# Designs tried in a protein design chat: VHH binders against q9y6x5. Part 62

Target 1, 379 residues: q9y6x5
Amino acid sequence: LPPKLLLVSFDGFRADYLKNYEFPHLQNFIKEGVLVEHVKNVFITKTFPNHYSIVTGLYEESHGIVANSMYDAVTKKHFSDSNDKDPFWWNEAVPIWVTNQLQENRSSAAAMWPGTDVPIHDTISSYFMNYNSSVSFEERLNNITMWLNNSNPPVTFATLYWEEPDASGHKYGPEDKENMSRVLKKIDDLIGDLVQRLKMLGLWENLNVIITSDHGMTQCSQDRLINLDSCIDHSYYTLIDLSPVAAILPKINRTEVYNKLKNCSPHMNVYLKEDIPNRFYYQHNDRIQPIILVADEGWTIVLNESSQKLGDHGYDNSLPSMHPFLAAHGPAFHKGYKHSTINIVDIYPMMCHILGLKPHPNNGTFGHTKCLLVDQWCI

## First folded at step 24 (VHH)

Design hf11
Fold by ESMFold2, last read:
Structure hf11 (fold): chain B 379 residues (1-379), chain A 118 residues (1-118)
Amino acid sequence: as target 1 above (379 residues)
Amino acid sequence: EVQLVESGGGVVQPGRSLRLSCAASGFSVSDNWMSWVRQAPGKGLEWIGDIYYGGSRFYNPSLKSLVTISRDDSTNTLYLQMNSLRAEDTAIYYCAKGKNYEKAFDIWGKGTLVTVSS
């Protein structure tokens, strides 16, 4: 009886890919549902922070996953892509799958969404896969649909994560039309697989499906490097994260480190923590380091060496190149409606509404998503 | 002209392997979901498995350890690999093109007969 929701992320899917490439399967999905053309994500525009913002409705400073690489000075703990399982990092918020499965007669399922293989508030997703990027989309889809179809208590909230087009966007850059066309065609085919499978299992008509992403991608170049070693000796600081938002923990007087960095490049802004622009909502967490360096779009901060990436993300969240899209289909959603923009934090209260869950305190605005929903007045 | 032509059938001994081919013309196999179905003598149709647009595969649970579906986009050909063949695998094997976004087929091949006999 309870409504069901499947939340899908294709990592690094820049919003304007939709108009610059062919997506017959995704466009068919959109035609029968809704599209939000641009989703304004949270700063920094990195994978772990934005995936957690989607499922908590919180800015990074509020949910505590402030980067893909973090350091906590009090506990001396480190977080990275390969060291992300300590609940300490995740426990500053309650993601929607935890809230969902604590309800009577409900469970949650997850195929690789960041955090779903971690016991957050002593609660791990009811059905989950340990993260492993080698697991095929086919296997992820098979597990998710099996759990949606055959679980007791029933799975009412499910997530599915796929690493593309982010991996290829980093490798080729978003301007490589030939390689990105091939990559994006494959992703569109996988969206076709998702829709086809849901129809084959009889889930399509009564399941709400959101297809979205965490961020976009911008073109990088060996001609746009900021050499940090030319400005400051490594011995004066500890690097917590490098590019495009560097996180600097001074080893000497903080003002001295700031002064050595402030004129390093006209293509990099240097902020003391208290001077980070308020519009970033990126100040009020101990995991945000005393100094951050924010590269201009397309610039890469390096340590006296070249970069192998041709595309990157993490930049200012006002940049259109950093914005993903959102598409949705299901009983809760209108058919054939396009919406210009929402904030990524707005997705959480919308999902809570669809599932009949009381949202935790969050930064989203339910009113921003009302026009997507059949049971709401579009104001 | 839109066609599906199965081949590779014949008489084969129990315990052997066999690969069936399905050559498609008039459309791209990778733009459609495709299926293998069989019919044993005197029995109804039995679904073997599907391959979808992006290569995701789903099989009849009773056959899932015995068969593999694959696709070669460059030759526009669908394959069914069958291993450890048994007498009960004797059937006419059909490939079929699905109707996109539906649980239905819109074109069938004429079938290829596989007889498993010692």
Scores: ipSAE 0.769, ipTM 0.917, lowest interface PAE 0.9, mean pLDDT 94
Fold by ESMFold2, last read:
Structure hf11 (fold): chain B 379 residues (1-379), chain A 118 residues (1-118)
Amino acid sequence: as target 1 above (379 residues)
Amino acid sequence: EVQLVESGGGVVQPGRSLRLSCAASGFSVSDNWMSWVRQAPGKGLEWIGDIYYGGSRFYNPSLKSLVTISRDDSTNTLYLQMNSLRAEDTAIYYCAKGKNYEKAFDIWGKGTLVTVSS
């Protein structure tokens, strides 16, 4: 009887939403399983990098998805939200669904998780949906549960991705209690739908389910703008990514570009690549540009214009506002256990353990998650 | 008090459409999973479909092309839209409230008769 795992992400679900809003369905899920109250994610705290870190156990510098917008100097290729399908970008790591479906009598399924519609190492998820944000949660849930219930070879690893509360967090900001309460109530109801459907299909007792997220969200303001055009002319650099971590490719002498930027704002740190703090694990990849600009929490880097965002993420991964949570339920997990924190890279070796897979080399520490698991002694 | 009241049944010609309503009182339809079931003359209960807390819907595969379930939270009302009706769709149609996180119902409506005849 091979062990089965469903990995679910609700994008942009800040950890402290659990304490500040009502989640009857999610709290029922947690009550019968485990909760990790804060997951320390990877820098930069953006969607593509953190979703790939969850499924590879690697820092961004090691898996090569270093931002939502990237440039590779050797190939001259560009990566963006709308240009993400080239396997070139993803091939610096092996995600768990590839390892899983290469095992005897196993397959993998995916409903929209970043990268699952890309043939990574010439291998695409056995069952998948091409990414389309207009596809309803209902259709994603229907497909994933159908594949878990009816596939040969059996689906033993499945993943499900949903764009909220990230989209609404950007639109309203996390401090808009009226709108975020409505959004988060809807998310909790969808968690209820997930649990109800798994029970109706008889999958609940023998399926391990992880509900987590990639990052949080912080409040932005028109009063907290860093105008890059006030400090440097556009002609001196190529802009690879803007906010809150700008990626700067100098067109003139690198030290000259650095000097024009270093005093631009007291609310922005300017790093030469060799000076990026070691705690970021964000240095050793050619896709990391020669200069990065890191805005303080809640500050927005702009090009002589106003910002339309009321919430954002991507900031320093030490900030509690950037941290998601993790909840889990299933035969591998304790019941009614709360854990303070893990690193997001620790999720991968834990998932490999649950599935009986040999993990690829990674940055996670299996020992950090032992207390969540029934077959491990909590030390 | 808790109750469900179906309406909108009647005689309909084959090939036509009909929408049934289910008015709920004493509880919120959005806090529960809800279902439509039917019973044709001389037959057992046949599940039509469900709508869950967040609006996700699941249907009996044999009926999926004929039916749509919807919900209006502001009026606390469940709907069943039926299209391309056939004589075999003649039945009493019930709405039901599920027990949360269980494969069981705890409250049933009185039913509404739909007769499809030419």
Scores: ipSAE 0.739, ipTM 0.908, lowest interface PAE 1.0, mean pLDDT 94
Fold by OpenDDE, last read:
Parts: sequence; structure tokens; C-alpha cells
Structure hf11 (fold): chain B 379 residues (1-379), chain A 118 residues (1-118)
Amino acid sequence: as target 1 above (379 residues)
Amino acid sequence: EVQLVESGGGVVQPGRSLRLSCAASGFSVSDNWMSWVRQAPGKGLEWIGDIYYGGSRFYNPSLKSLVTISRDDSTNTLYLQMNSLRAEDTAIYYCAKGKNYEKAFDIWGKGTLVTVSS
């Protein structure tokens, strides 16, 4: 039988939560599997971009999902969480579920993973749920496990997405120990639900399971605001994305706009597109706007409106607060092994290896994950 | 002492609803997965449904439309709501505590009898 893999994402699960809170279910999962303590995600550290990087192995400039909010100047199209169904945005890359279905007589399943309800390269996940945040974990878990257990051709790759602890992180801030303890306990219990359900169905022994996240969370404050309106008039630019990485489309000369913004705040770096640091791998895509503003950790870019968020993400991907974790269990993985760090793009070639798929060209390094795998030499 | 005590059973007419309770002692119902099972006269045990740690519930497909499992963490009580009862629902109803990460029970209640009769 072909190998099977379930990829689970708990949105906004900061890596150090594992050190600061109790996770009896997750710790049990880790004890019988592997843990990567820190996963360096891609810049910008936002939901859609990073989830697509996980399943493509590509930097954002390469797979084309460069933000949660995008604008294409040629087609005049907009991308947002409420407008994400146009294949135009996704077709610059081939996600693993498409590869899985096209390379083999296999099926893929998805419970609300970004992009899974969109036909990409004229291929949509064999089984999927339309995104709806109101749908319970129970229902998502039920569908995923049903598909894993009863599908023909068999589902060999599945994804499960959950919105917490991101939503709560935004609401309470990651430093709110009281509220976040409650939230994270719920997450741990849901992990328990996942494991228990898999065992009840007899899937546990033969299923590879990856539990990870797309980004962390940084504490924000009303005392750390950068007001763009103090630096530049609205008539001079169109805002495509706001905080903590603002995407600026100038309506006047780009240089003039840049000059008005470059000294707006000591807590914000302003880049012309061609001057974006190479380490971000965030330059070579037309969907990246001519000017980007990058706020320092914990700072919020605002207009003449107040931010309601006590936590946020999207900052420099080198910041530990932006890093998620990765835990895994199954026939492909060692037991009781901990690894310090990998890059989020490294997950793709690893998953391809596990599934026996030929990976598309990607930015991941398979060598970074070899120590996690039983069939590889740990270098 | 660890125990489960079912209550709420009795004689009911067809079409009526009934809620069974299972009071747990010695452990937390929310820290464990719990189950309802029943045994009709002359028949084997039939699984009704489970409630897991995070509250996820799974039901016997044949009974799903007629039953709801819930719990109250503050009172450490498990519930089984049954609607539109039929004669065939006559049985002893048991609550059980599952073994964590296993497909097995470690604690059983003594059961409560539900008789559906005109």
C-alpha cells in the first residue's frame, strides 16, 4: 500500500508555546515521534503565503502568494481572504496535492487548507471542504478521517487546517498567559481528539502525521504604532497591504513616495522593490508592490484608525516570535527525536519523499530533514 | 474511588425523548474520552457514540440522528440525549471511560434501563 500523509496546521502556533505551556497530548505525540523546535518560515510571515510554501517548497516570490492581500496591476485583480478562489493567484506553483493526484492513481483530501478548494492547474483536491471558519474541528476531523479510511482511489495525502491559536493570539496577545493558557489547552485537547480518532479507526500505525503551523505571534500595543498618515497623504499612493508589512502602490513618482516614507518611523524599514534584502526572497514577483514597509517586531502600521490587535504576525522571518514548530509521527519518522531547526520550505521535499513523489523544483533542502526520517542517514 | 453512575432511565412511550446522565467520580470526564453503549435484551453491546478530550463527538451512523452526547465539566457529568424513542431502543444503557489513546474501556457504569413501551 502506498504511504499516507496527513498534514495538520494550527494557525499561528508560536514555537515557544511548547516551552511555556503544557501540552500533554502533543507531548505524547512528540514522544512517539519527532519534534522540530523551530521552523523558519518565509517572508512575509502570513497565513496564505506560508501555507502555500509548506505545500510547494517555494519562497513567496516563486509561488506567487506573496501576501494575504494582493493586487495585480496588469489584470487589476485583487486577492484577499474573502476573494481567494481565482486560480490566477495559485497557478504560479504546483502544490503537493495536485502532484499527488497527477503522478499516481491516488486521491488527496483537504479540510480548509488554503488553496485546496481552488482548481490549480485544472486540478482540485479529490475531496475538500469549502473554507468556513464556523465549521467545527469535529466536522473537519470527521471528514478527513472518513476520506482517509474509505476513499477509492485511496487518499494518500490529506490536509487539516484550524484557525487557532492565531485568532486568539490576535485578540489577546501572546503574552496574555491566562487567556492563552485556555486557548492552548483547547488546541492540545483537539490534538488528543485527532490521535484518538486515528487510533479508533486503525489508521494510526500506517499514517504519517505532521502537525505544524505557518507562523508565530508577536505582542502588539497601542503604544507601538506607526501612523502613515503622518508621513504621506492618501492621494499619493494605494495601500495594498497594511501591517506589519505594508505594500505601497504609488500614484505619483515612486521616488517621491519613497522619500516621504523613508524616515516615517525609526521602527520601520522602507524598501524599494529592488532594494528588498535578498534574505527575504521577496523581490522577483510582479505581485510585490514597488515599495514595501516593514515594521519592527511588535510595531503596528496604521492609518487614521486604531488597530484592535494585541498580537500580530507577518514580521521578519528571522524573528523567533514568528517561528512555528513541526511535530511528526508515523512509519517514516523516528521516535523520540528532537531537532533544532529547519526551514519551512524543507517540509515539501520531505513530504514528497515520504509519499514517493517526484518533487517539482523547489527551494527546500531535503538534507535538512533526513535526521527525522528512519530511512535516511542522519548527517 | 473511580466510578461511573448512570441515571435517568425508566419507562417511556414511543416518540418521547429521554436524557441519561452519567456521573463520574475519581477522574475528570474532560481529561478522558467517554462513550455510551447499550445492550438490548438478547443482543450484544451496541456502540452509541463517543466524546473525546476536546469535545469532538462521533456516533454510530444508525443512531446519529437520534442521539446527542454532551458533558458538563463543572459537574463532571456525561449526558446522552435521545429523541424519538422507539421500542427497539429498549436496552440497558452504559457509560464508559476510555483508556487514553486506546480503543478500550477501563471503567464501566452499572447501566440504566430504558424501556420504550406503549
Scores: ipSAE 0.934, ipTM 0.973, lowest interface PAE 0.4, mean pLDDT 96

Design hf11
Fold by OpenDDE, fold request of step 25:
Structure hf11 (fold): chain B 379 residues (1-379), chain A 118 residues (1-118)
Amino acid sequence: as target 1 above (379 residues)
Amino acid sequence: EVQLVESGGGVVQPGRSLRLSCAASGFSVSDNWMSWVRQAPGKGLEWIGDIYYGGSRFYNPSLKSLVTISRDDSTNTLYLQMNSLRAEDTAIYYCAKGKNYEKAFDIWGKGTLVTVSS
């Protein structure tokens, strides 16, 4: 039988939560598998971009999902969490579930992973749930396990997405120990549910499971605000995305807009598109706006209205607070092995290897994950 | 002492609803996965459903539309809500504590009898 892989994402699970909170279920999962303590994600450190990087192995400039909110000046199309169904936005890359279905006589399944309910390159996941945040974990878990167990052709790749602890991180801030303890306990319990269900169905021993996240969370404060209205009149630009990386579409001369913003705050870097640091790999896409503003860690870009968020993400991807973790278990993985760091784009070639798929060109390095895999040499 | 005690059973007319309770002592129901099982007269044990750590519930497909499992962490009690009861639902109903990460039970209640009769 072909190998099977379940990719699970708990949105906004910061890597150091593992050190600061208790996760008995997750720790048990790790004990029997592998842990990557720190995963360097892609810039910007937002949900849609990073989830798509996981399943494509590409930087955001390459796969074309460059933010949670995007605008294409040529077509005048908008992308957002409420408007993400147009294949136009996704077709600049080939996600692994499409590859899985096209390269082999296999099926893919998805419980609300970004992009899985969209036909990409005229291929949609064989089984999927339309995104609905109100749908319980139970229902998502039930569907995924049903598809993994009873599908023909067999489901060999599946994804499961859950919105926590991101939502709570935004609400409470990652440093709220009382509230976040409660939230993270629930997450751990859901991991318990996942493992228990897989065991009950007899899927556990033959299924590779990756538990990861797209980004972390940093503490924000009302004392750390950058008000753009203090620097530039809103009539001079269109705001495509706001915080902590603002995407600016000038309505007047770009240079003039830039000059008005460049010294707006000592806690914000302002870049012309061509001057965006190379390390971000965030230049070579038309969907990146002419000017981007990047707030320092913990700073929030606002207009006249104050933010209600006590936590946020999207900052520099070199910041530890933005980094998620990766844990894995299954026939492909060692037991009781811990690894320090990988890049989030490294997950894709690893998954392709596990599934026996030929990867599309990607930015990942398979060598970075070899020590996690039983069939590879760890040098 | 670790113990499970079922209650709420009795004689009920067809079409009626009934809620069974299972009081746990010596352990937390929320830290474990729990199950309801029943045994009809002259028949073997039949699995009804489970509730896991995070509250995920899974049911016997044949009974799914008729039952709901829940728990109250504050009272450390497991519940089985049954609707539209039929004569075929006559059985002794047991609650059980599962072994973590195993498909096995550690502890059983003594059971409570439910008789559906006109």
Scores: ipSAE 0.934, ipTM 0.973, lowest interface PAE 0.4, mean pLDDT 96
Fold by ESMFold2, look of step 24:
Structure hf11 (fold): chain B 379 residues (1-379), chain A 118 residues (1-118)
Amino acid sequence: as target 1 above (379 residues)
Amino acid sequence: EVQLVESGGGVVQPGRSLRLSCAASGFSVSDNWMSWVRQAPGKGLEWIGDIYYGGSRFYNPSLKSLVTISRDDSTNTLYLQMNSLRAEDTAIYYCAKGKNYEKAFDIWGKGTLVTVSS
């Protein structure tokens, strides 16, 4: 029978939450599987880009989802959380569910992973839920397990996405131990529900399950604001994205806009596109704007003196606070093995290997994940 | 020390609704997955549904539109709401505590009899 894989994301799950909070259900999952303690994600450390990097193995500049808010100068199109369904945005890459279901006698299923309700290269996940944040984890789990258990051709790749702890991390900040403890306990209970249900349906022994996330969360403060209005008039630029990585499209001479911004705050780096650090792999796409502003950790770029967020993400991907974790269990994975770090782009070629798929060209390195897999020599 | 006690059974007319309670002692219902099961006269056990750690619920497909499971962590109590009762719903109704991460029960209640009769 073809191997099967369920990929699960809990949005905004910072790697060190595992050290600082109790997760009995997740620890039970890890005990009989593998843990990667830190996953180095892609810059910018935002939701849409990192979820697409997981399923394509590509840096943001290569897959074209470069932020949660984008502008394409050639087509004059805009992308946002509420305007994300145009296939144009997604078509610069081929996500794993498309490759999977184009194989003979295979289908794919999705419960709200970003992009799975969009026809990409005229192909949409074989079974999917239209995105709706009001749909309970129970309903998402019920649909995914029904499709894994009862579909013809069989579902061999499935995804499940949950908005927490990201939503609560923004609301409370990661340093609010009382509220985050309650939030994280709920998430651990839902992981328990996932494992229990898979066992009840007889899926557990032959299903590979990856539990991961797209990014972490850092604490914000009203004392750490960068006010752009203090440095530059709005008429000089179009604002494509604001914080913590602002995307600036100049309306006047680019050098003049740069010069007005470069000394705006000691807590913000200002880059001309060609000067963006090479380590970001964030330069070679027309959707990346001519000037990018990158706030220091915990700083918020605002147009006025107020901010509504107590936690945020999107910062430099070298920051430990931006890193998620990865845990996995199933026939393909070792039992009781802990690994220090991988790159988030490495997840794609690993998943392709598990599923017996030929990966598209990508930025991942299979060798980084081979120690997780029972069929590979680790050393 | 550890026990489950069902209540709320009795004689009820067809077409009406009934809510059963299951009081747990010696353990927390929220730390375990919990289940309702029934046994009609002369028949085997029939699974009704489960509620898991995070509140996810799963039902016997033949009963899904007729029943709702809930729990109240503050009173450590599990509930079964049954609607549009028929004579074939006459049964002893049990609650059960599951073994975590297994398809098995380790504790059963004594049951409560529901008789649907005009």
Scores: ipSAE 0.757, ipTM 0.913, lowest interface PAE 0.9, mean pLDDT 94
Fold by ESMFold2, last read:
Structure hf11 (fold): chain B 379 residues (1-379), chain A 118 residues (1-118)
Amino acid sequence: as target 1 above (379 residues)
Amino acid sequence: EVQLVESGGGVVQPGRSLRLSCAASGFSVSDNWMSWVRQAPGKGLEWIGDIYYGGSRFYNPSLKSLVTISRDDSTNTLYLQMNSLRAEDTAIYYCAKGKNYEKAFDIWGKGTLVTVSS
């Protein structure tokens, strides 16, 4: 009768969508469980870094997935959305599914959570799907529930990832009420499918379910562009990542490159690595480049071209528009409780507690999540 | 008030295909999980499959390769496509509306008879 946990992410689900759109299925899930209204995520507020922070409890500088696009100058390795399988990138941390399945009589399952199709520390999720965005939610749900129901050793930790509303948020922008209403209605229906299926299989009573996201989304505009080519010639640097946090590897004197960039736009902050604000916890990793450019909310850094994105994320993690939510239901959680905020890194030690796992060293604080849990004292 | 009406039943030759329809009124098929169930002569009810709120579908493993459930939200209609029919598929076929978040049905159609014979 081991404790079981399903961790679900709907990518790019901005916290205030809950107030601005209707979610009958998600609200029913919340009514019987807990809600954290805002989750303070990690900088940069991008997909790969934040999904790995959830499952490691670490800041990006500590787990080594510091962006969706990275370069390591020593090994000459490149990381991207389409080139993410080298364990080199992931091995600076131990994600929860590795720790879980190394326990006696336990296994882990994954339907497309970032990193679960990579052999991290020579260990890959016991059951997994190779990432393929064309695989339907129905197939992901079917696989994850069959693994939870029919595996030996039993699956005690499972993950499920879905690309929306992030993809549509980029395409339409979060302020497009008509298109986002349609998109978010579909997401809510899929949450209904998840809950209904778990009940049909008899899993609902004894399974802990967390529904969360990695980041939010802010509105962009063709009127809010920062043209990097107007400020500096390509020959002076290598561009590792572009927007909204550009990662700049100087080819000439770093101070010279900095001076060419520092007055490029009033809507962009330019940081030497040692000057990156401490509150970002984004300095102490060789994959963080010597200069970063941080656009203001809603501004896009471009290379003398227009932008087709109407929404984006990756901005300062203090911005409410970058924050997701967290909802949870199951035997470990209270019913009908709302909590204002936690840090995204706090999710990991909470999950370890639920599963009876000893957490690896991490940046989370178990005390921040105690009020969500029935076995903890909360005044 | 709430109604489900099956149609498309009849006599069909073994090895052939048949598509059943279920017209819903008084509620939206997309706001509910929906199901097909059959009852062969002298037998109990046999679950065929479900379609959920977001379109996720789940089938009886013994029938999975032979059937497909779909719905058309614009016409508020549920469908059952059956292929390679055998005499053992002779049954009354019902569509049903599930109780949301429960493993129970609250509204049934009257059923449509499918007879598979040469």
Scores: ipSAE 0.761, ipTM 0.913, lowest interface PAE 0.9, mean pLDDT 94

